# VHH binders against q9y6x5, part 167

Target 1, 379 residues: q9y6x5
Amino acid sequence: LPPKLLLVSFDGFRADYLKNYEFPHLQNFIKEGVLVEHVKNVFITKTFPNHYSIVTGLYEESHGIVANSMYDAVTKKHFSDSNDKDPFWWNEAVPIWVTNQLQENRSSAAAMWPGTDVPIHDTISSYFMNYNSSVSFEERLNNITMWLNNSNPPVTFATLYWEEPDASGHKYGPEDKENMSRVLKKIDDLIGDLVQRLKMLGLWENLNVIITSDHGMTQCSQDRLINLDSCIDHSYYTLIDLSPVAAILPKINRTEVYNKLKNCSPHMNVYLKEDIPNRFYYQHNDRIQPIILVADEGWTIVLNESSQKLGDHGYDNSLPSMHPFLAAHGPAFHKGYKHSTINIVDIYPMMCHILGLKPHPNNGTFGHTKCLLVDQWCI
Key: E = the ipSAE of ESMFold2; O = the ipSAE of OpenDDE; V2 = 0.75 times the mean of E and O plus 0.25 times the DockQ between their complexes.

## First folded at step 7 (VHH)

Design y28 (framework vhh_surovatamig_d1; at its last look DockQ between E and O 0.15; V2 from the best seeds 0.00; counts 0 for: pae E 10.5 > 2, placed apart)
Fold by ESMFold2-Fast, scan of step 7:
Structure y28 (fold): chain B 379 residues (1-379), chain A 125 residues (1-125)
Amino acid sequence: as target 1 above (379 residues)
Amino acid sequence: EVQLVESGGGLVQPGGSLRLSCAASGFTFSDYAMSWVRQAPGKGLEWVATIKQSGSETDYVDSVKGRFTISRDNAKKSLYLQMNSLRAEDTAVYYCAAKYRYDTGFFEPTSFDYRGQGTLVTVSS
C-alpha cells in the first residue's frame, strides 16, 4: 500500500510550552518518534500565511497568502477571512494535497486546514470539512480516520486542524500558568485520544503522523500600546491590516505618509516595501502594501483604543516566542531522535519525500530534515 | 447587504435585568461565531461574550460571568444577551459582532467580519 501521512496542527503552540508544562501523551509519542524543538516559521507569524507555507514549502511572497487580511493592488480585490473561498488568493502556489491527487491515483482528506475547502488550480481536497469552530476535535478525528480507512482511491494525505492553544493564548497570555496549564493538559489528552484511535483502527504502525503548529505566542499588555492615530490622520491612508504588522496603503504621496510614521514610536519599525529586510522574504508580491509597520515583541498597534489581548503573534520570525515545534511518528521516522531547528518551509519537501511525490519548486531544503528519516544518511 | 441590527437596550436600575437581541441578514448566520462587544462612555471597545456556530460553546469576560448569558437561534438568525444583576459599570453601547474564522483573531474589534450599529444600555438609579 502507498505511504500515508496525517498532518496535525494545534494553532499557536509555542515551542517552549514543551519545557514549561507536562505532556505525558505527547512525550510518549516523541519517545517512539522524533522531536524538532524549534521550527522557524515565515514572516508574518500569522495563521493563514504559515499554514500555507507548511503545505507549499514557500515563503509568503511566493505563495501569496501574505496576511490574514490582504489587498491586491493589481486586481483591486480585498481578502478577509469571510471571503477566503476565492481561488484567486490561493492560486500562486500548489499545496501538497493537490500534488498528491494529481501525480498518483490518490485521494486527500482535510479537517479544516486553511485552504482545503478551496479549489486550487481546479483541484479541491477529495474529502474535506467546511470550517466550523463548533466541530469537536473528536468529530474531526472520526471523519479523518473514516476517510483514511474507507476511501478509493486511497487517502494517502490527511490534515487535521485545531484552534487551541491559540484562542486561549490570546485571551490569557502565555504567562498565565494556571489557565495555560489547563488548556495544554486538554490538548495533551486530545493527542492521547488521537493515538488511541489510530491504534484501535489498526492504523498506528503504518501511518506517518506529524504534530506541529504555525506559530507561538508572546505576552502583551495595556502598557505596551502604539496608538497609530497619534502618528497620522486616518484620511491619509487605507488600513489593510493592523497589528502587530500594519499594512498601509497611502491615499496621498507615499513619502509623506512614511515621514509621518517613521519616528512616531520607538517600539515599531516602519518600512517602505523595497526596504523590508531581505531576511523576512516579504517583499516580492502585489499583496504586500507600500508601507508596513512592524511592532516590537509584545507591543500592540491600536487606533485610539485599548486592547484586551494578553497574548499575540505576527511578530519577527527570529523571535523564539514565535516558534512552534514539530513531533512525528511512523515508519518514515527514527525513534527517540531529537533535532534542534528546521525552517517551516522544510516540512513540505520532507512530506513529499515520505509520500513519494515530486515536489514543486520550493524554498525548503530537504537536507535539513534528513536526520529525522530512517531511509536517509545523517552525515 | 450584510446587516446586524441590535435591539433591547434601555435604562435599568442597578440589580435589574435586560435582554438584548440582534437580527442578522445578508450572510449565512450559522457559519459564524457571534459575539457581544461593548463601549462604555469615553472608553474603547471591550469584548463581552462569544458563542460558537452551533451554540454549544460560550465564553465570557470575567466581569460578567454568572450574570450574563449569550445564546443564539440559527433558524431565526438571531443572537441574544440576557443581562442579570446589572451594575453601573455595565453602562455601554452594546454591539453584535460576527466572526467567521475563530482562529484568526478571536475577540478584537478590528478582526470582526461584521458589526452592528449598537444599542445603548444605561444602568443608573
Scores: ipSAE 0.659, ipTM 0.859, lowest interface PAE 2.0, mean pLDDT 92
Fold by OpenDDE, look of step 8:
Structure y28 (fold): chain B 379 residues (1-379), chain A 125 residues (1-125)
Amino acid sequence: as target 1 above (379 residues)
Amino acid sequence: EVQLVESGGGLVQPGGSLRLSCAASGFTFSDYAMSWVRQAPGKGLEWVATIKQSGSETDYVDSVKGRFTISRDNAKKSLYLQMNSLRAEDTAVYYCAAKYRYDTGFFEPTSFDYRGQGTLVTVSS
């Protein structure tokens, strides 16, 4: 029988939460499996881009999901978290569940992972849930495990997505020990529920499970705001995305808009598209707007109105506060092994290897994950 | 066309009560978490309360906890805010707002997918 893999994402799970809070269930999971302490995600460090990078192995400029909010100047289409169903946005890459499903005697399942309820390259997951934030983790877990256990053709790849601790991180800020302790305890309990269910169904020993996240969370403050209205009139540009990375579409001469913004704040870097640092791999896509603003860590770009957000993400992907973790368990993984760092795009070729899939061209490096796998040499 | 139309605002004395309503149209109301936000004179937009799609989960800004109650009727595509024990500092234009996903949070005014034109609440003796 082909190997099976369940990919689980807890949105906004900052890597150092593992050091600063208690996770008895997750620690037990790690003890019997592997841990990557830090995963360097892609720029920008937002939900849709990074989740798609995990399942494609591509940088944002390559897979085309360059933000949670996008605009295409040719088609005049808009992308947002409430308008994400047009295959136009997703078709610049092939996600792993499509590749898996096109194989003989295999199917894919998904519980609300970004892009899984959209036909990509005319293929939609055999089993999926439409996104609904009100659906409990339990219900999502029940559906996923049912599909993993009873489907024909068998589900060999499944995804499970949960919105916490991201939502709470935004509300409370990552430095709120009292509230975040409560939130993270719930997350650990959910991991306990996951493990228990898999054991009850007899899946635990044979199923490969990856628990990861798309990004971390940094502390924000009302004292660290960058007001664009103080620098430029809103009539001179269209805002495609706002904070902490703003995408600017000029309505007047680009150079003039740039000049009005370049010195707006000492805590914000302003880039023309062609001058975006190469290390971001965030240049070679038409969906990236002509001017990009990047706020420093913990700073929030705002217009006239203030924000109550106490945590945010999307900042420079080299910042530790933006990094998630990866833990894994199953036949493909060692037991009791810890690894320091990988790139988020490295997850894709690893998953392809585990599933016996030929990977599409990608930016990942399989060599970075070899030490996690029992069938590979660790050099 | 998406529409959110607030009603129920007015002048009330301190300690009084008001009930705000929001009528939604042009989108699948039951798929969205709904919120009330307010803007006091000379201040920025402030989040007040949120109710999730099913109506079973609610959240409030601390200053209104115990005084305000958010509710919804998905069949009627309506959002409500019962405001009790009103204070002078509650004076504001109140807006209903809709959000599909939690990724960007409920606390950033620009993060809402839809927002109404607002209804004025004035608390004064």
Scores: ipSAE 0.325, ipTM 0.718, lowest interface PAE 1.7, mean pLDDT 94
Fold by ESMFold2, look of step 8:
Structure y28 (fold): chain B 379 residues (1-379), chain A 125 residues (1-125)
Amino acid sequence: as target 1 above (379 residues)
Amino acid sequence: EVQLVESGGGLVQPGGSLRLSCAASGFTFSDYAMSWVRQAPGKGLEWVATIKQSGSETDYVDSVKGRFTISRDNAKKSLYLQMNSLRAEDTAVYYCAAKYRYDTGFFEPTSFDYRGQGTLVTVSS
């Protein structure tokens, strides 16, 4: 039987939630498999970019999904939640489900992972769901398990995406123990349902399952706002993205716009594109705008003096609050092993190894994940 | 200068209808998710409805589902709220609100970049 892999994301699942809340079902999953306690994600620490980094092994500058809102000056195209289906945005990389499906006697399936409802390089998974946030976890799971069980050629790679705990993290903030405890218990129940469903269908013993996330969440406050309208008139720039990493396209001389912004707040770093720190790997793509503004942790860039969000992400990827976790179970993985840290781009070459796929050029390092795998020496 | 100007409020009997409008200027309207929020006398702001940039996705607070319809016309830079079967508890100042870029479904409906001055809706017998 060809190796099979299910990749699951619970959006916005901060790594230290595992230590600060109870997860009986997830802890049982980990006990029978592996845990990576911290996954260092890519800058900016946003949903679309990090989900695409997981499945391409590339930094954002290399895969071209550099934010949740983007502008391409050559084509005059705008990317947002409402027009994210144009393959133009996604075609700078080859995600693993495309590579998998092009192998003989294999297909791919997807339940709402970012990009899976787009025909990338004229290829879309044989089985997929168009994104719709109102579709329940149960329906997503039912479709995925049906496709894993009843497909010819067989589905060997499947993805499953869920919007929580990200949504609640924005609404309540990660420090709201009462509300977050309720939300995280529901997530753990869904993980229990996932495992039970796979066991009942006879998939559990031969399916590799990765449960991970794209980023964490930090606490915000009405006392930590950076008001752009107080520093610069809208007539001087086009706003491409706002917070916590603003993307600024100057309408006038770039140096003049930079000078108006550089002293706007001590809690915001202002970078000309060429001055963006090298450690971000966030410079070499035309979709990265000439000026970016990077707020300090917990600070919110606003256009007026109000904000109602209590939690956010997108900050510097060195911040522990931005880091998710990774857990995995299946025939490829050890049992009862814990690992401290990997880079999020390392997940891609590991998945390619499990599936027997030749990885495209990428930024991941297979050696970082060797200790998770039974067929590798851990030294 | 960013402006959001609401209109169409007034006094109406229970069971009646009103259509609110919001005229937008000073920003690229089609880049913004748009919302209606309301403030009843002596209360805080309550989210009512949101519509995504293209108009293809909408969401409503439970108390208005089936009675209110949010819509937008990007060519006219206008947001609308059709309010049917009005009740006394719908009495409030209604605000047009804009949020640039949305990266997490409808679960951030309370964060706005711009808000208008409001239009008063009074539902009383």
Scores: ipSAE 0.005, ipTM 0.407, lowest interface PAE 10.5, mean pLDDT 90
ESMFold2 (binder alone), look of step 8: mean pLDDT 84; pTM 0.856

Design y29 (framework vhh_surovatamig_d1)
Fold by ESMFold2-Fast, scan of step 7:
Structure y29 (fold): chain B 379 residues (1-379), chain A 125 residues (1-125)
Amino acid sequence: as target 1 above (379 residues)
Amino acid sequence: EVQLVESGGGLVQPGGSLRLSCAASGFTFSDYAMSWVRQAPGKGLEWVATIKQSGSETDYVDSVKGRFTISRDNAKKSLYLQMNSLRAEDTAVYYCAAKYRYDTGFYQPTSFDYRGQGTLVTVSS
C-alpha cells in the first residue's frame, strides 16, 4: 500500500493570523499533527513563483517562474497569469507530480494548483481541473477525494488550491479585523469540512495531509503610492511587471534608465540585475529583467492611477508579514510537535521522502524538516 | 483578436440612470472575471466594479456602492453596468476589463489582462 499525500494551499494565509484569530478546526488538526510557525518563502513573494517552489524545491531563478508576469529575453515570449499554459515557462524544473508519475506506477490528482493543467516534460497531472475561481472548495474536494479512492494506478499525490484569504486580503487589508475575521472563520470551516470528508470516506488515518500557503499579506494605503510616471517617461522602457516589484526592460542605455530611477523615491530600492542582493536568489535567469525596483513594505508602485488595494504581497521575503505557515497530519508526522521555521524550498524534499520518491536536484535541505517526521531522528 | 467593445455611454442629468454594455470576443468569456474601470477627465484610472466568472460574487468601490449594479450574461458574452443616482463625479470614460486570475487582486487598474477602448459618460445639467 503506497503512501499518500494531499497538499492543500490557502493562498495568502499570513502566519500571524494564527495568533490573532481563533481557528478551532485548524487547532484540532495541529494538536494531532505538526505546526511550522513560519515558512520563509522565496523572492518574489508572489503566487505563481512560490507555488512552483513548493513542488520543485527550487528558487525562482532556478525553476523559471520568476513572477506572475514575465518576459524571456532569449525567446522574446511573454507570460501572464491569464496565459500560463505554454509548457516553455514551466519546463525549467520537474514538479513532484511529474516525478510521482514517472518514477513509480502511481497517479497524481490536482484541483487547480498552478502548473497542474500544463504538460511539463510531456507529463500532465493524471487527473486535474482547469483553473476556474467560481468552482467551490466543496467541488474541488469532491473531485480530489473521488480520485484518491477510484484510480488505477492509485493516486498517491494530490493537490488542492483555494484563492482565499488572498483575495480578501487584497480587498480589506490584513488589519481589517472585522472583515478578516469573517473570511478566516470561513476558511477554518472549510478545513473542518476537509477533515470530516476524509474521515467519512475512510481516508483520514492513512493519508498524509499538508496545509500551507505561498505567502502572507501586508497593509497598503492610498497614502503609500510610488507613481512611476513621475520618475521616468514611458519612451525609455518596457514595463514587464509593476508592483511591488517592478521589472524594467530599458529601450535606451541601461545606465541612463537606472540614473532616472535610483533616487526617485525613498520608499523603493532600485537594482541593476547584477546588484540584486544575493540573499534573494533572484539573479540567474533570462526572465529576470535588467533593472528591478523593490518597493518597501506597504508601498504600491502605480502608473498614474489610484489603487484600492488595501493589502499586497511580493515584498522582501525576510519580512514576517510575507511568511505563511505549514501544518501537517498523518502517519508520517509526529503528533503535537511545533517547529519555529523552515524554508519553503524544504517542503519538496520532505514530500519526496514521504512518498518514497528520489528528488531531483533542489535547493531544499531535508535536515530542516526531520523533526516533523516519525521515521527520523531529531537531534 | 481579443476585443472588448463598450456601448451605452452618453449625457445624463444628475440623479439620472444609464446602462453600459460590453461585448466580448476572442477569448473564453466565462473563464474571466469582468470589471468596469473608469478615468475621469484629467485623472488616473480607477477600478469601479467586479463580477466573478459565474456571476454569483460582485464587488464595488465604496463611492458607487448601492448605486451601481454589475451583471453578466455568459451565453451572450456580455457585461453590464446599471448606473443609478448618477453624480457629477461619475463623469468618466468607462472601460470594460477582463482578468483570468481572481487571486492576483482586482483593485489596481493596470493588473487587468484586457481592456476595451471605453465609452464616455457625462453627468451634467
Scores: ipSAE 0.544, ipTM 0.808, lowest interface PAE 2.6, mean pLDDT 92

Design y3 (framework vhh_surovatamig_d1)
Fold by ESMFold2-Fast, scan of step 7:
Structure y3 (fold): chain B 379 residues (1-379), chain A 125 residues (1-125)
Amino acid sequence: as target 1 above (379 residues)
Amino acid sequence: EVQLVESGGGLVQPGGSLRLSCAASGFTFSDYAMSWVRQAPGKGLEWVATIKQSGSETDYVDSVKGRFTISRDNAKKSLYLQMNSLRAEDTAVYYCAAKYRHDTGFYEPTSFDYRGQGTLVTVSS
């Protein structure tokens, strides 16, 4: 029997929500599985970049999805969450579902994980759903479990994506305990539904399940705005991405644009591309623009407008508020083990090991996750 | 040729009602979450209401809850805002806005993929 893995993402699930709210269903899952308390994600701490890092084991500069909004100067192509279907953007890496189908003559299934409705290196998941946010968690789960039980060649890798708690985190902010309690309780109930469905279908004992997220969330405020229009006229540059990491493409001399921006706000760092800190691993890709602005935690970059967002992400990946967690259960994992921290790029080589796949060269370190696994010796 | 064309604005007295419409063309309307955003004279954009692709889920800014109702007709490619119990503070240009809800930022008024030219609503005696 080939091993099977279901990878589940709840978008924007900040790690410390686990300490501040009650999750009876998730705690039952963890009790018989493993918990990684913090996952250090990649910079920029955004949805598309981090979801692709999970399934490739690569930093953003290496896999090419460097933001939720991108521009390629050579081809004149634009990428956004509303224009993400061009394989051009995704072809700089090989995600695990492609490797799974090509190395082992196995199938992959996907319920809306970013990139899974795009053919990458001429390969798309054998079973997938086109992205549609109005499709319920229950319908996504029904399709995934049907495909896990009724596929030939067998589905050995499946993904399931859910937009919450990110949407509510943006709307209410992570410090709104009343609204966030309600949202997080509903997510915990969905986790309970997931476990119950897998048990009823006879999948639970033989399926490895990972529950994780791409990033966290931090509180924003109308009192913490950086008005870019106060510092530079928009005629001097093209704005590729805005907040909290702005990507600036100069229309005039780069140093002139840099000098106009450098002292714009004490709550924003301005970098020429070659001066971006090495620790970000955010420099060696043509999709990274010549000037990058990085707002301080909780600060929002605006263009002479207010922001309705009470929460945001995209900030420095060293910030604990930007970190998700990872919980896992199944035959590959220990029971009742708690681990402090891994890097988000470490998830890919661990998943390859579980599935018996040869990983493509990647930035993850298998040694960081070996203590989670029953077939590994943890010293 | 993507277009969002708002209509139905006008002058109304406090406590009155008004229905805004938005006609969409040039994109697959049923694939997009739709919103109403407004801009009061001399102020920034404010998100007002959102309706998801199927029309089953709606959300509102607190100041309009119980007074405004957002709805859509996917067959007609139209978005609506029924505004009841109007107040002077509701005076604004109202914009129809569209977003493919793959990521959030929907409550950030400038983050929409498409936005119309607006229709003026004036609440005054």
Scores: ipSAE 0.012, ipTM 0.444, lowest interface PAE 8.5, mean pLDDT 90

Design y30 (framework vhh_surovatamig_d1)
Fold by ESMFold2-Fast, scan of step 7:
Structure y30 (fold): chain B 379 residues (1-379), chain A 125 residues (1-125)
Amino acid sequence: as target 1 above (379 residues)
Amino acid sequence: EVQLVESGGGLVQPGGSLRLSCAASGFTFSDYAMSWVRQAPGKGLEWVATIKQSGSETDYVDSVKGRFTISRDNAKKSLYLQMNSLRAEDTAVYYCAAKYRYDTGFYEATSFDYRGQGTLVTVSS
């Protein structure tokens, strides 16, 4: 029987939550599996970019989903809801479900993972749900488990996405222990439901399951705002993305716009595209704008307004608050092993190995994940 | 061509009620979370309420909980805000707003994919 893998994402699950809250179901999962304590995500630390990096093994500049709001300077297209399903935005990379379907003549299944309801290189996930945040975790799980058991050719790669704890992290902030405790307890219960469902259906013993996330969350405040309108007039630029990484398209000379911005706030770094730090791997793509503003952790860029969000992400990927974790269980993984850190781009070549797929060229390093796997020499 | 057209604003006494409507066209309404955002005179934009695509889940800013009710009719492509027990501080221009994904910062009043032209609500003695 071919190996099977279920990849689960809980959006905005900061690694540090594992130390500050109780997760009895997740801890039982980890006890008989592996835990990577920190996953260093890609910059910018946003949902669409990092979810696509997980399934392509590429930095954002290489896979082309460089933000949740984008403008392509060559084609003059804007990324929005109407363009979210335009394959143009997703076609700069080949995600693992496409490789799985084309390389091995196997099926893929998807419950809401970003990009899975889009035909990419003329290939859409064999079984998928159109994105709808109102669909319960239980309904997503029911569909995934049905497809894993009742498909021909067999579903060997499946994905499951859940919006929490990100939505609550934004609303309450990660320092709101009362509200975050309630939300995280519910997520742990959903993990318990997932494991129980897989056991009841006879899937648990032969299925590899990865539970991960795309980014963390940091506390924001009305006391930590950067009013961009105090720096520069709207007539000088077009705003492509705002906070905490602002993407600026100048309407006048780029140097003049840069000079108006560069000393405006001590809590914001201003970069010309070619001066963006190499460590971000955020430079070589037409969708990265000529000027990028990066707010310091916990600071929000606004346009003469207050911000109602008490938590945010998108900040520097070296910040531990931006890091998710990875837990995994199944026949491919060791039992009771803890690893400190991997890069989020390392997940893709590991998943390709588990599924017996030849990975497309990628930025991940298979060696970083060897100690997690039973069929590899870690010593 | 996307359009969101608000109506139902007006002058009302404190403690009174108003029902705002928003007619949507030019996009697949049932695929979008819908929100009301407001701007009080001399102040910035404030998110007020959101309703998910199916209409089963709603969320509100604390100052309006128990007083305002957001609802939608996907067949009619319409969004509503029932405002009860109105206060002077509810005086604002109210905007209808649409957002495809919740996790892209929908709690920020300026981060919506589409927004209407607004309807004025004045609560005065």
Scores: ipSAE 0.347, ipTM 0.715, lowest interface PAE 4.7, mean pLDDT 91

Design y31 (framework vhh_surovatamig_d1)
Fold by ESMFold2-Fast, scan of step 7:
Structure y31 (fold): chain B 379 residues (1-379), chain A 125 residues (1-125)
Amino acid sequence: as target 1 above (379 residues)
Amino acid sequence: EVQLVESGGGLVQPGGSLRLSCAASGFTFSDYAMSWVRQAPGKGLEWVATIKQSGSETDYVDSVKGRFTISRDNAKKSLYLQMNSLRAEDTAVYYCAAKYRYDTGFYEPRSFDYRGQGTLVTVSS
């Protein structure tokens, strides 16, 4: 009787891909479910921040994962891919799998969603896989479905993460129709495999499934580089994060560093922390550095070197190129309904409602997702 | 106490071959995707090749595809780069680099978690 939810992320799946490429398996999923055409993600539009926003319903300044590379000025700790398992970085919020396990004596399962191999508030997903990019989608799916069917207490919340199309988006850029067509067809085939596996195991009719992503992708070029070394010598600052949002920790007077940077390029905005636009909700956290640089769409910040990325993300979250989509199917969702836009932080309170959980205070608005749900009226 | 120690660099003529090795210590080698990154004289860092944790999935910069082969031995905690049909443009210091998460920014050389001190490869007559 308890409702069950599987949350699936395909990293870097730009919303506009749905209109430019054929997805027969995903279209069959949507035909019997719901589609949100654009999800407005949080700033900065990067993997770790947005994956954590999906499961907490919080802006980055509130949940504390403010970038993929971070420095905490109070504790003097550094965050990178090699130490993402330190609970310190994740403890400023309570993700839904923790709430799921603590409120209802239920289990959670995870196949590589960011943060799920970390004990957060002394709680780790009941079943999880340590991150390893070599593990196939099929193996991740096999583990998740085994746990959904064979657990006591029952697994009621499960997550599944896949690295594509982000890796290929970076390598080829979203304008490479030939390579992106091949990559996106493979992803559609994986969606077909997911649906077939759930049907074969008798899960499909009673399981709520959400397919979404953390961000989109935009085209970059060797003709659109901002050389930071032409603006300021590296001896004046410590670089915490580089592109397309640079996080600058001054080694000298902050005003002097700001003055060297503010007029260096017409293709980036330079902000003192207190001057970061309010609409970004990116100011109130010790992990946000004293100066941030925000490159214009398609521009790459470099240190006297070329960039090999033909696609990137991290840009202004108002840009449609940065937006993912959300598709969902299951007993909680209407069939054949299309919705234009929600905020990525709205996913969390919707998922809490589906699972019967009391949400922690969050930045999402349940009303924005009401029309997707069969037990709600659109008013 | 993380160490990546490259070896096998040297002088080779155009069209020749060279094999680079990297010995890793101080971390769980099998948990990391491994890469080779190079820096040509007077230029910045350039990503060359990546191999995932299991060793079956590899990726290369277009200029070396079909000429270079990346491989690893998790039991020996070693990374290799077999370089064939070498060109003058391949002249660079070659660095062994480690990254825990394959999907995040490894085309950006500043995004690697660990990098060795490098080994010089000179392709010249």
Scores: ipSAE 0.591, ipTM 0.829, lowest interface PAE 2.6, mean pLDDT 92

